# Designs tried in a protein design chat: VH-VL binders against c7peq0. Part 19

Target 1, 252 residues: c7peq0
Amino acid sequence: MHNKIYNSFIDRKAKGIKSFAVLIDPDKVNPADIADLAAKCTAAKVDYIFLGGSLVITNHLDECVQQFKTLCDIPVVLFPGSPSQVSRYADALLYLSVISGRNPELLIGQHVLSAPAVKKSGLEVISTGYVLIDGGAPTTVSYISNTTPIPSDKDDIAMCTAMAGEMLGMKVVFMDAGSGARKPITESMISRVASQVSAPIIVGGGIRDAEKAYLNCKAGADIIVVGNAIEKETSLIKEMADAVHAAAPVLK

## First folded at step 4 (VH-VL; framework fv_olinvacimab)

Design s41
Fold by ESMFold2-Fast, scan of step 4:
Structure s41 (fold): chain C 252 residues (1-252), chain A 120 residues (1-120), chain B 107 residues (1-107)
Amino acid sequence: as target 1 above (252 residues)
Amino acid sequence: QMQLVQSGAEVKKPGASVKLSCKASGYTFTDYYMHWVRQAPGQRLEWMGWINPYGGDTYYNEKFKSRVTITVDKSASTAYMELSSLRSEDTAVYYCARGLEYSSSYFDYWGQGTLVTVSS
Amino acid sequence: NFMLTQPPSVSVSPGKTARITCRGDNIGDKSVHWYQQRPGQAPVLVMYYDSDRPSGIPERFSGSNSGNTATLTISGVEAGDEADYYCQVWDTSSDHVFGTGTKVTVL
């Protein structure tokens, strides 16, 4: 157990360096395409590869992790949808507690069940306060979690939820509109959360263009996660990474 | 069936303000960014700003930021652009243009344009 | 202050190929979009994300983008293609930037 990846989040945030993460669903990616994708991520200076999905039906996780670890030097961080989505070959695990909801299984119950396997994996564990925001469409997360997302315009509820998560000892705040979101999280909401928390803030869901990635960073996001848009247009990886890396935070 | 219908031509004196409208139909107004772009005679297209109708976020070209205000009336599916402290060099055709669904990336569909003449 | 430079004009004979360039520093790392503007009309999107065609735009329109130059190519040029063409990108220093424009004349 170590804190190498978490320390990179903290160190980069302290220096005002913004990070870009590419989200890969092991069930959706064709293994034959991974080498090209890894090469594009390397050329674009992608900071993290997030691996995971809400269901991960086919369970190709180990193979996918090992391919990325072999083909590039970018850290691989697990973004698990369930306790079964553990691979010892990854660099770290985002240990998600869905603090935006009131489902005790997603707050702590499933964690109790997964803890022995997670410890045996030897993975770096990063406690993560996961804040689900309404992305305009039901997501796999919403159906699986059976929790109501925070309304997209309730900035103060998101802010108080993130603050509570930080005060309860969560190392990272993840604001997510969800995979397949129609609308991304507003800059206003990101700014309100960033004004009150010191933990690294990851923002994802619905981000379709480099300008939104850039403006989210200026609003206070530390790590931008993109999945669906780059699945459709891989050339966006370089443009979005460049925009994120060029961003400077708004003075609070 | 999508349409963007802009208000008619305006003639203004220097120092006045002009407020142009762009009425949208045939799509869900709040799901798409709305941009404003102008073109002075014999010159290139020049982006002025956008509004995201679902969130109310606006962003302006620094050149126009002190003089331009973009707003929407969601119930009327209409976007507005007001430009103040008009100068002769503001004489141009002003276009509204729809962005993408929840994206500002490019200009998918354009209104017919409104000629604004600033003189004497 | 990001700048996109296009040639002021391109002349082409009917049935031949017109190539309209858009030059910008490392433009190949950006997404380039193209608009056609006929006299007295609003611009029309003819190419997006470097090489994707909107519905209704003929296959003879194609695009590329690498290094410092993006290109809109119109093969088998027709009289109706005579228009001004503008490239466009987004940049952190300049927001949405249009090229200087190219008048395509079909003679």
Scores: ipSAE 0.780, ipTM 0.897, lowest interface PAE 0.9, mean pLDDT 90

Design s42
Fold by ESMFold2-Fast, scan of step 4:
Structure s42 (fold): chain C 252 residues (1-252), chain A 120 residues (1-120), chain B 107 residues (1-107)
Amino acid sequence: as target 1 above (252 residues)
Amino acid sequence: QMQLVQSGAEVKKPGASVKLSCKASGYTFTDYYMHWVRQAPGQRLEWMGRINPYGGDTWYNEKFKSRVTITVDKSASTAYMELSSLRSEDTAVYYCARGLEYSSSYFDYWGQGTLVTVSS
Amino acid sequence: NFMLTQPPSVSVSPGKTARITCRGDNIGDKSVHWYQQRPGQAPVLVMYYDSDRPSGIPERFSGSNSGNTATLTISGVEAGDEADYYCQVWDTSSDHVFGTGTKVTVL
């Protein structure tokens, strides 16, 4: 019930500190590799572990959350694809509303169904305006959301969508090209959104190297999210985390 | 097959500008970052800047950014690099090089290079 | 200012193994890429992300990266491997940084 994780987002943003999050799909990660992943994330000074996926077994999710909580001190934040992706052992839940689309189930319907379980879990709930951007190829997110992404060059549509989400009371804006995206979100679009919203901005999808992570932070992203496909490269996790952290002003 | 074909050798006087071209073929031009890298005689490779042909976003090495401009012509699948206020130390072979699809960690394909000689 | 230092030259006999080092502070935390440049030719990518090999590059080329040293290893060296070799990383303060270069001579 406390806003510990959300307060860390806004406090870091106020200081100009940039955060790096690693996204892990519990159904795709080998449980035997979790200890190595936790050690890599700790060594790289990863700020958040985002845990979730479109098709996740609830009991497997609990096991995965508890493993990370046992093996490292990095906050675990749920990035759920459905109402069933709730684990009371996590530090917070990104309560996603897909505001880029017009599917009422993803705007509010599934939230109505999940609310009793979420409240009972005692999780910190972070209302999140999820803005899906065209990543150049169909992704699991675009298929599951059954909605049209905002075109990758329509900066003002993304900006107005994020502004509306903020005005409707969403605490965080999440700009996502989706896992498996071919095109990452442009610096231009991130800058356009950042110019009009005060909420923390999370950016993910299609980020393949440290330079892009760094430039997204320079454009105004507050949190960079990278998916599990990139976890295979040990140096890449550390290199991207270092780049993100270096994007903050030298005095912060 | 993929090709990057650069314009021919240039001889310039100090203070002049030079504009080099790099014509791409055999792949989707807008899906890959394009970089410019130079090499003075007997010296190491030196990165100058890059462009995202899709959005037109540019990023330059601080050493060159007051003098260098990188542009693209999407319809011709051609990247350009213009370097102004030329000095004798700008004598070098200039390469265009392709980055990865929507990233630029390394350079997977290089043009043949263009020799630019700056002499009085 | 991030700097990559390579030995200026390496001599190796045909069929033997050449090792080209690239030194940089905590370079093991970065992704290292390697280029081969034969006299009068453009560079060619021979290794990326520390140890991944591009299509068309023979298996005798391998890479490693740990601590302060990355290494490009060429086993069973052939005369055609004689070239200058450059390591490369990306850095927030220095952008794309190339090493000082190593001339591999096959004698």
Scores: ipSAE 0.652, ipTM 0.831, lowest interface PAE 1.5, mean pLDDT 88

Design s43
Fold by ESMFold2-Fast, scan of step 4:
Structure s43 (fold): chain C 252 residues (1-252), chain A 120 residues (1-120), chain B 107 residues (1-107)
Amino acid sequence: as target 1 above (252 residues)
Amino acid sequence: QMQLVQSGAEVKKPGASVKLSCKASGYTFTDYYMHWVRQAPGQRLEWMGRINPYGGDTRYNEKFKSRVTITVDKSASTAYMELSSLRSEDTAVYYCARGLEYSSSYFDYWGQGTLVTVSS
Amino acid sequence: NFMLTQPPSVSVSPGKTARITCRGDNIGDKSVHWYQQRPGQAPVLVMYYDSDRPSGIPERFSGSNSGNTATLTISGVEAGDEADYYCQVWDTSSDHVFGTGTKVTVL
């Protein structure tokens, strides 16, 4: 089952089906709220639960993963901010290489350190070209990593970066404005990347409303990830999921 | 203090075009969506369209799409809405309204409105 | 196209509670925002994301949204609350949609 989640990404993309993922930070979520959150995600037909954060201080990942796996059938995918964010109970791991930056630790160094633990976990590993875009505010990723994000209006730099990542063997492209983003990634940039890349494209950061989630899908995003806005207002889960799903081809 | 100040009342003949302005002050103009909403006398509010001043992206209500154009002048912090091929049913008060920071979800501040009368 | 229906009018005595409904198919799946419009004036946001209140709006204003009906509730109604009230949502097929409006009369 080592390619089950990745196969779901490529199969859905091939059919034009758009996917919605809810990003949950194990350090911020109250364990008492997980049952309600899982129920809301299920009712909204959320496609993936992404667990992780740029900086995880508490060691609650395993408990959080197991609670979601017990309470709902939605696949749980790890979105790790560090090598320590590995849980064998998840369905897959996005193995992020920050290809937008020039920090060798985030391109390969941290991966060397985490590889034995990742291998031992038995997790499905999805190599992910992570492209950090300027969201108008410092993010945990940009601050901790000391990497400069691609400017928000440099569509061709983002496009070439994603293409290079794909050519180097990355299975997925993740375009992220970061968890602290004020500005989401533009439809123009998403469209530019989607025009040259065949890999599934995940877009996240700064998405605050259903219209933006919808328009990002129309621009070529395959998976929309929302964390901060849902943390503040869980009623957005259903509205955003519906908008994302509505962006898929319609059969009469 | 945040303000949206709209241009004065207009009287137009059927078939003419009208271009209304909305000058913003008291906030960073390019960080907030700008919407245009109209209200015919005694009728409900009707959304016409919006612009993202940062990127210039526009989105229009399908009903008005062929006749409405929304633009901005960033240096003047002013949004414009031009409506062409006017007919009597376009007689309404036209409002500009500020969206959220990089979001179009709702309208937190409104201009005073501009009455456009279309008559022969 | 998605449609939001409100009762044309609601009459309420001072100090009592007014309830303004907004009906739409599965509106509980959407975020509902509410505007107050006094005669000859621009609309004013009084409620957003179903139940969040803008600064300056009294705690007498509250909101809910479930199933096919969203409700704006004004408790302890005052003469100054007399106005037209409009609900509003965003929809993939219709973009921003306003309700038909409700005239609240305080007497």
Scores: ipSAE 0.744, ipTM 0.884, lowest interface PAE 1.3, mean pLDDT 90

Design s44
Fold by ESMFold2-Fast, scan of step 4:
Structure s44 (fold): chain C 252 residues (1-252), chain A 120 residues (1-120), chain B 107 residues (1-107)
Amino acid sequence: as target 1 above (252 residues)
Amino acid sequence: QMQLVQSGAEVKKPGASVKLSCKASGYTFTDYYMHWVRQAPGQRLEWMGKINPYGGDTYYNEKFKSRVTITVDKSASTAYMELSSLRSEDTAVYYCARGLEYSSSYFDYWGQGTLVTVSS
Amino acid sequence: NFMLTQPPSVSVSPGKTARITCRGDNIGDKSVHWYQQRPGQAPVLVMYYDSDRPSGIPERFSGSNSGNTATLTISGVEAGDEADYYCQVWDTSSDHVFGTGTKVTVL
């Protein structure tokens, strides 16, 4: 139970294998469409299903997790908008600390309050250094979190923030421009972060085509997560998954 | 008003190099990939390479990789393509074309093209 | 190396429907974009992501993509539609790939 998903992250990274995750907001997906979506993810060889987002209600989350667990074998990882958004039926929880900001509630405060419930859930907990990057427009995440994102062109600030998170014991670095971001994270910034951290790097937000997913992997991302583009065009799942799986990292 | 304005026609001898420019205006230059595509008379469009103006990252078609260099001048909002060791088969119209914002799936705006003639 | 094959020419009478095909291995799993090039002019984007039309492109233009064939359809063809048409995809091994091109002649 514990560390199975995290071990898959580090094992795949060690082998140079890139992973593709589909982000699903339980409040936006029509339950009638889940079977078709699960089938498309399976056919495309999607590596992880990330469930969550800002403002997600726990009861919708449980239903959605159980449906995916019944319909496919792809691991379900919770990507919560709050540490309280927990479903015991999932395979793992990304326990997000927003290290790009200076809001103590999002660094540790909310985690203190949710820890007993999280432990009782029996979920694999993956400590995650969440680095919010300016996506060119306000996102639900930036508004709800009430934190200042790192400017999109400040590669060294993102790099130092990720390094600090890793040194503080965080297992994974998540670089996010936010769901619905106008501007995805640059290859330059991903490369700078990847040059200094050994932890698996998840990159998401604003990725609209297979080429950007591929280039992010070439820059050093280990897991690409896509939500909004897939919601608008599910045919992109196969194209993006294929691109991610074909990528080899830049060894510089 | 968005524009991509390319440099004028060039006539070169075999073995020479040519450097073409593409000046962008009306948008944030560093937010869009810039591509170079050529078309020999009566032939198909052929992708040569692209650059991310923000970081300077370049990607080239293997066919041209040894001879082509793409660069940018961010302050001038200008992209350049230099093709060396010119041969007669390099006679073509060369286009710059803008990719999508922060990525490149399709080419939404094209320059007017520059005719390069290689003859002895 | 990924390859996109188009018929070299399509002839159509004014007011009728022209269909330009673009064949590629499992092209239905890719996003296909289409360009129109009139003689002596730069290409113009007329269709993107299989079936989306840029602003300013008439509703007569439509697209589809499934299996090994993508199709650009021009209904109610007008003389001004006479041009070369190119499909285009992105591929991990070949980067940006253009089709062989189709000359549409309106007779």
Scores: ipSAE 0.551, ipTM 0.796, lowest interface PAE 1.9, mean pLDDT 88

Design s45
Fold by ESMFold2-Fast, scan of step 4:
Structure s45 (fold): chain C 252 residues (1-252), chain A 120 residues (1-120), chain B 107 residues (1-107)
Amino acid sequence: as target 1 above (252 residues)
Amino acid sequence: QMQLVQSGAEVKKPGASVKLSCKASGYTFTDYYMHWVRQAPGQRLEWMGRINPYGGDTFYNEKFKSRVTITVDKSASTAYMELSSLRSEDTAVYYCARGLEYSSSYFDYWGQGTLVTVSS
Amino acid sequence: NFMLTQPPSVSVSPGKTARITCRGDNIGDKSVHWYQQRPGQAPVLVMYYDSDRPSGIPERFSGSNSGNTATLTISGVEAGDEADYYCQVWDTSSDHVFGTGTKVTVL
């Protein structure tokens, strides 16, 4: 239990510190490029590396986790497309329950099947209320989850869903428009959720520029996760990390 | 034919308010951010603020925040910028400019500009 | 507040190369965009994300961004390139910031 990742989420939130996470799909990244990517994340002061994807192959996951753990000190958090995407070498696992949908397999069923393996892995498990928001296009997540996302303009439905997840004991709320989303989650929706939820709020999907990352933090997000834009242009890592960090309260 | 067509020139007295319009055509209005940028005679471009037409989320330059309001009429595909408590220093050409699809990084299409003159 | 400083003017002979600089602290960590404005006209995007060209902008326009200086380079300058050029970035303290502008004169 070296890295208490959930405690870092809580402590940073309490101090008003905003965190930036880079989402990496192990199936898309060339292992030979991981050293350069890790160096860029370190130079940019990236707070967390999220590893995962809807169709990740477990062999690539283990290799990718180990490379990042060897090459940098940034905590590695698993963002799995299924509960079977587990690597014992990571620092923590976001144990996603898709509370925005009504598929019992994604609420609890698959978790029952994966629980013995997760426990044996020794990973820190962070129960996560995953709230899928309509990103304007079908994503791998929405297709694989076989659930209807919350409409992008139904702020109160997202708010009530996140509140219910928190009340049911979820440690973290993850609002996601999905990988490849056309439209990111609005500042309005983030603000509505943040007004009623005390748990750390992770926001991702469709974030393409530093302004949006910054404004999401100002709206109440605690952790911004970016994947697609970084895959397209790694120079955005530094710009977005700086924007997220600048949203924190300034010292004298 | 993609266009941003702005309202005509305005002459106002100090202390008055002005409301400019920017009519968009040839694209899905609600998918693109709309910005307002002004340029005083002989001076640089100055960003005033922007709106996400889909959600209505606005973000303003702190310099103008107390005086500027940006709104949209989705049914008319029109963005508006209202600037209150006008001063002679507000004499400028005001441009609407389109951002990107769900991103405000840069401005790819600009309206023709509206001259606002503030004089007593 | 974040500031972008450009030289007020650049003079260049037809067919030669004009280099327009945009200086800002650690501007290399930001994405820089460039606009061309001819007298009496609205600005036109000529370069975005440091070095990408919009459709319709000739190959002779190129860009770079490193350290404290971003540069718009116009090779084989033509009379029609005579205009004011503005760089632009986004910054947390200043939002969308435009440079002070550079008047390119083709002599």
Scores: ipSAE 0.711, ipTM 0.864, lowest interface PAE 1.4, mean pLDDT 89

Design s46
Fold by ESMFold2-Fast, scan of step 4:
Structure s46 (fold): chain C 252 residues (1-252), chain A 120 residues (1-120), chain B 107 residues (1-107)
Amino acid sequence: as target 1 above (252 residues)
Amino acid sequence: QMQLVQSGAEVKKPGASVKLSCKASGYTFTDYYMHWVRQAPGQRLEWMGRINPYGGDTYYNEKFKSRVTITVDKSASTAYMELSSLRSEDTAVYYCARGLEYSSSYFDYWGQGTLVTVSS
Amino acid sequence: NFMLTQPPSVSVSPGKTARITCRGDNIGDKSVYWYQQRPGQAPVLVMYYDSDRPSGIPERFSGSNSGNTATLTISGVEAGDEADYYCQVWDTSSDHVFGTGTKVTVL
C-alpha cells in the first residue's frame, strides 16, 4: 500500500482519535540526544515523528531518519523545508504546497523540479495544502518561503484557503504559525476551517502547553505538531501527548 | 510596570449576579490569557475559567460553566467575570491572574483580589 | 477528579531546609507550578515547569517532580518565607488543579 500513512490519518480522524506529532529539525538536534528523545517519544505514545527544517542537507537527514527507524517504531514523516529534501528511509513525505501565498515556486514550481527524485525515492507522497498563519514574529518558514502569511485574526480567509486546497485535491490541510511563532493559531480559526473541510487537519506553531494542544483538538485539529517547546523542555512530550489523546471528538 | 487592578468589594443577596472587573496595564493586553481564580475563606485556590483576549476564546471549569461568563473590552484593557445565581458558598476572594504569553499553563501575575460576600 | 494532596503544615528553623510535597497520581508526567501566598495577599508564582524559577525568586528555591510526588525545596529558610504554598497542575479531566496547601511556619 502506497497510502499507509495517509490511511492512518483518515482512519484515526474517522474514529475521533487525535494524533500527536513531535517535530525534529535534523540540523538542530544533537545526535547524542536522539536515543533519549526516541525513548521518550515511545514511552509517551507519540503517533508520528515529523522530520524537517530549513537548510537541511539530505545526507544528515538520512542519518537522522535511520536512527529513529532503528530506535523506535513510530512512523517517520518528512516535513521538508524544500521539496528536494527527501530520504528514502522515511515512511512518508508531506508534499507541501504553500496555498496561503502567491509564490508560484511554492505552489507548484519547485515541485516540478523535485518530482522525478521524489518518485524515484519510492516514498508515500501526501499532497498537503500548507496554510501559513501570522505567528507575530518572523520565522524561518516566513523568511525561506518569502510569502505573506494569513493574518492571525482572519478566520474566514484561512477557511476559504483550506477549502480551495481541498477542492484542488490536497489530501491534508496543514495550518502552521511556524516553530518560532509568538502567537499560536486560535481555536476560533481552527474551528472555522474544521467546519468546512473533511481532510485531516494538522495544526502547529507556538503551542507551548498541554491545555492549548487539547483545546486545538477540541476545536477540530486532528494532528497536533510541536517542535520548539519540546526542544526546550522534553518533559512536555508526555504531558502534551496525553492531552491530545484525551481530547474530545472533532467538530464538523 | 505591570498592574492588574480589580474592582471593589461586593455584598450580594442569594440569587443575585455579580460582575467583577480587572484592568490591565504595563503590558500588551491581547498577548496574555486572563484567568479567574477564587478562594473561599480558609480554603484552597479554585480555578474558574479563562479567556484569550486576542481571539475571545473562553474555557471554563465545568463546576462553574452554567453560571460564569468571562468577557473582555480590548479598548479598555479590561477583563470581566460575571457569576450568576449566587449562593452563600460563593463567598470568596476572587482574583484575576495573567497566564503565560499566548498560553494558559500557569499564572505569573495576579490582581489584588475582590471580596464577594453572599448573605441574606 | 484529579487530586493534589499537600501536608497541612511544615515547621522549619531559620537557615534550615523546608521541603513541601505535592502528591498526585502520576504527577511526574505533568508540569508542576508553585505559588506562595502571604495572609491577605494574592499568590505569587515561585516555581514553574517543575524546577524553573521566575525572575526575582532566590536560588534557595528549587523543585523536583517524579512518580507520584513533586517537591518544592526552600534551603536557608528566612522569616520572610513564612506563607501558604500551593502546587498546581493542568489536567484534561479537572483543568487547573491546585493542591490543598501547606502552611510553612519559620520558628
Scores: ipSAE 0.682, ipTM 0.844, lowest interface PAE 1.6, mean pLDDT 89

Design s47
Fold by ESMFold2-Fast, scan of step 4:
Order: C-alpha cells, then sequence, then structure tokens
Structure s47 (fold): chain C 252 residues (1-252), chain A 120 residues (1-120), chain B 107 residues (1-107)
C-alpha cells in the first residue's frame, strides 16, 4: 500500500507501541555480512531497516535494498543524503526537509529537483521535518551547507522548530544528533518536543546503550534509530530492541 | 590524575535526611554521567540513580525514587545525592561512580565511598 | 524484577583457572560487565560488554555470555586476584542490576 509505512508509524504511536530502527549505510556494510545482519534483526524483532548515508555510489543502494527485502520481512525505509539515493525497491522514503537550518536547498530546493524521479519511483513518500541537534562535533559538511545545528541545551528552540514543521504539513519529526554524534539528544529536549507535537517522533544519533534508548522512548520518542553503536557490536541490536519494546505501556 | 572525592562518614537517626557530595577532577565533568551505587555491609552493590551533568536529566531506581534526589553543581564539578526518610536498612557505603561519555552502560571510575550509619 | 545469581564462593589454587558464573534469564541477549572488589575498597571494572578488557587488566581475564549464563574466566590465577566479583547488566524492570557476588579465594 502507498501509505502503508506512514500508517504503521501512526497506528503504533496511537497504541503506545515503541519502534526500533537499525540504520545501515550501504557503502559501509560488507555485502557478505548482510544475511547475518538481516537474521539478527529478524530475531530481535527490529521494526524498520533505515538505509542511507552521506554518499552512496552507483547501484550499491539498490543491491542492498533488494538483499534485505529478500532475506527478511522488515520494512526498508530510505533515509537519503541526496536525491540520487532513491531505490524503487524500498517500502518508503523519508523526504527530509532540514527545518533546523536556513539553507533553502535543504528546505525545498533539492526537493524541487528530485520530485520527478521520486514520483516516477512509485515510493511511499513521508514528508519529514528534520531537526539537527548539536552532537558535540560540528561537521564540515553541516557548516558548508549552512545547516547550523540547534544547540543541545536549547529545548525550546527544538520544540518551536518541530511545531512549525508539523504546522507546515510535515508528517513526521526526526530529531537527529548525527551519525558521528558524541552527545545524544537529552531526555529533556525529547520530552519538550513530544509535549507539543502529535506527529511520530524519530530520535537518533549518539545512542550507545539500551538505557538511553529506553529513556528516550519514555520521554516521548516513538521510533529510535541506531547505526554506529551496532556497527561495533551487533549483539546490541537485540538488547536495544528489547529495551525500546519494553518502553510501551501495558494497554487493555 | 582523574579523581572522584566523596564527603565524609555520616551518622543519622531514623527519619532524617543525608546529603552526600562527590567532587570530580581531571576530566570534563559535564561529558560523563554520574551514578550513585550503595552497598550494605556484606551485601551486593545496588544502583540508586544517575544524572547527566550537562542537561540535568535524572533517572532513579524505582525502589528509591520517592526518597532520592541527585543534583549537580557544574561550576564546582560536584554531584550530590540526598536520601530522605532514612531507615536502619539504609546503613551502607554509598559510592559515586562515573558512567561513560554520555552513556550509562557501565561504571569505569568509582569514588572512595561514604559510610552512612542510621541508628536510633 | 530481573535477578543475577552468582555462586557465593569459588576456590582456586595459584596458577589454575577460576570460572565465575552469572546466571540470568536470557542474559545472552544483554551486555554483561564485571567488577572486582577487594576488602575495604571501591569496585574496579575488569570486563565490559561481555568480553572486552579495560586498559590495565591482564589478558588472563576473559569473558563469555550465552543463553542464561555469563562467565568471567581468570586463567593463571595470582594471589592478587583474590576478591569479590560482581556481574552487572541493565534491564528495563531492574535498571542497573548487580549479581549476588562471588568471593574468589586463592589458596
Amino acid sequence: as target 1 above (252 residues)
Amino acid sequence: QMQLVQSGAEVKKPGASVKLSCKASGYTFTDYYMHWVRQAPGQRLEWMGRINPYGGDTYYNEKFKSRVTITVDKSASTAYMELSSLRSEDTAVYYCARGLEYSSSYFDYWGQGTLVTVSS
Amino acid sequence: NFMLTQPPSVSVSPGKTARITCRGDNIGSKSVHWYQQRPGQAPVLVMYYDSDRPSGIPERFSGSNSGNTATLTISGVEAGDEADYYCQVWDTSSDHVFGTGTKVTVL
């Protein structure tokens, strides 16, 4: 279905069910390891596979998407760094507008250029208000692209930014400290944003342990995304997934 | 040269409160979570709670949540743990322990401990 | 509430191997960390994430974690290894939970 993935976000949030997503960079993952990784994600009951990276070259993305689609039933959602990172074989695309920054290319410009290809792909498109939070190490890419992150202690700026994104029609709010983040987003900031928005909230960046994943869910995150920590230790997939799933309230 | 120096031993009566301090030096105080763990004589270690000194976010063991408050003074690089409504069962050595940089997976450095004795 | 059970004591001769077990329901799905505590002293981290050693901890210390049992193994035991050992995990129902402790005696 064309809105199947977004509906799963909404339905799970409405039931208080917390979701765990594993972020895979197609250019970093060894193709020989994908079968084992897919099996571990299935055994851990991972809810979504997010595929994306700063630079994805040639058909590597398509190959990676198709491998996961063949090896497991977990939905594959694209988390693209550029318009060229589109694969028609995925289940959905997070169509990121970097609303925390003031670069018109990342707010709308790149979207104008990518729209024909995205429409032709037939992908489910999920408009996403992307809120970049300072992860403790400013990247040259962020600086060059004029995407200054929100300071990690400015809860109200993040809250107002997310509210504006929702009011402008973004279906999902993505709070990201970045894949190389030293500092994860605080529970305080997540709670502040969650108090004012109804859209599903995705939180990622700098999450290194199950306690943090759990506490982010208790603070109001609906989907937890982890990438770098599991690259080092894939056994963390099960531990983090269990923690996220345990954060859901007991419902009648 | 990294150190966690805790306040001295305390003797309290049942029903009183105690506030312990843990002064950190030799590292960036706000980059590491600070935990409090206690150990009653001859018993196992028991986690009480932690604080993120950067944002002030706290997380407490449900057993102690109604009685424990953890705070920090960033300018003094000092963490505090206050435990109220003391009982004789609260007699224990109380440790502050450093988590990882923005993580609570395990405790890599511990203070020397503070003995709190609760007696009538 | 999640429980970690350790044997109360393990006796080992110098130069032999000591194995300290930590039992918990499906503990193999969790990350286990180990602490050494000598009498009158604060705990010291000796193993983290099942099998990783902190700087300064000798190669004689190793760890494993599978199913319902995690194990800290000390080969070539020395007198200085005599101490209480505690395993530790994080769990949603019990937060950071420590094992019941094992006193390793080197005789």
Scores: ipSAE 0.684, ipTM 0.853, lowest interface PAE 1.6, mean pLDDT 89

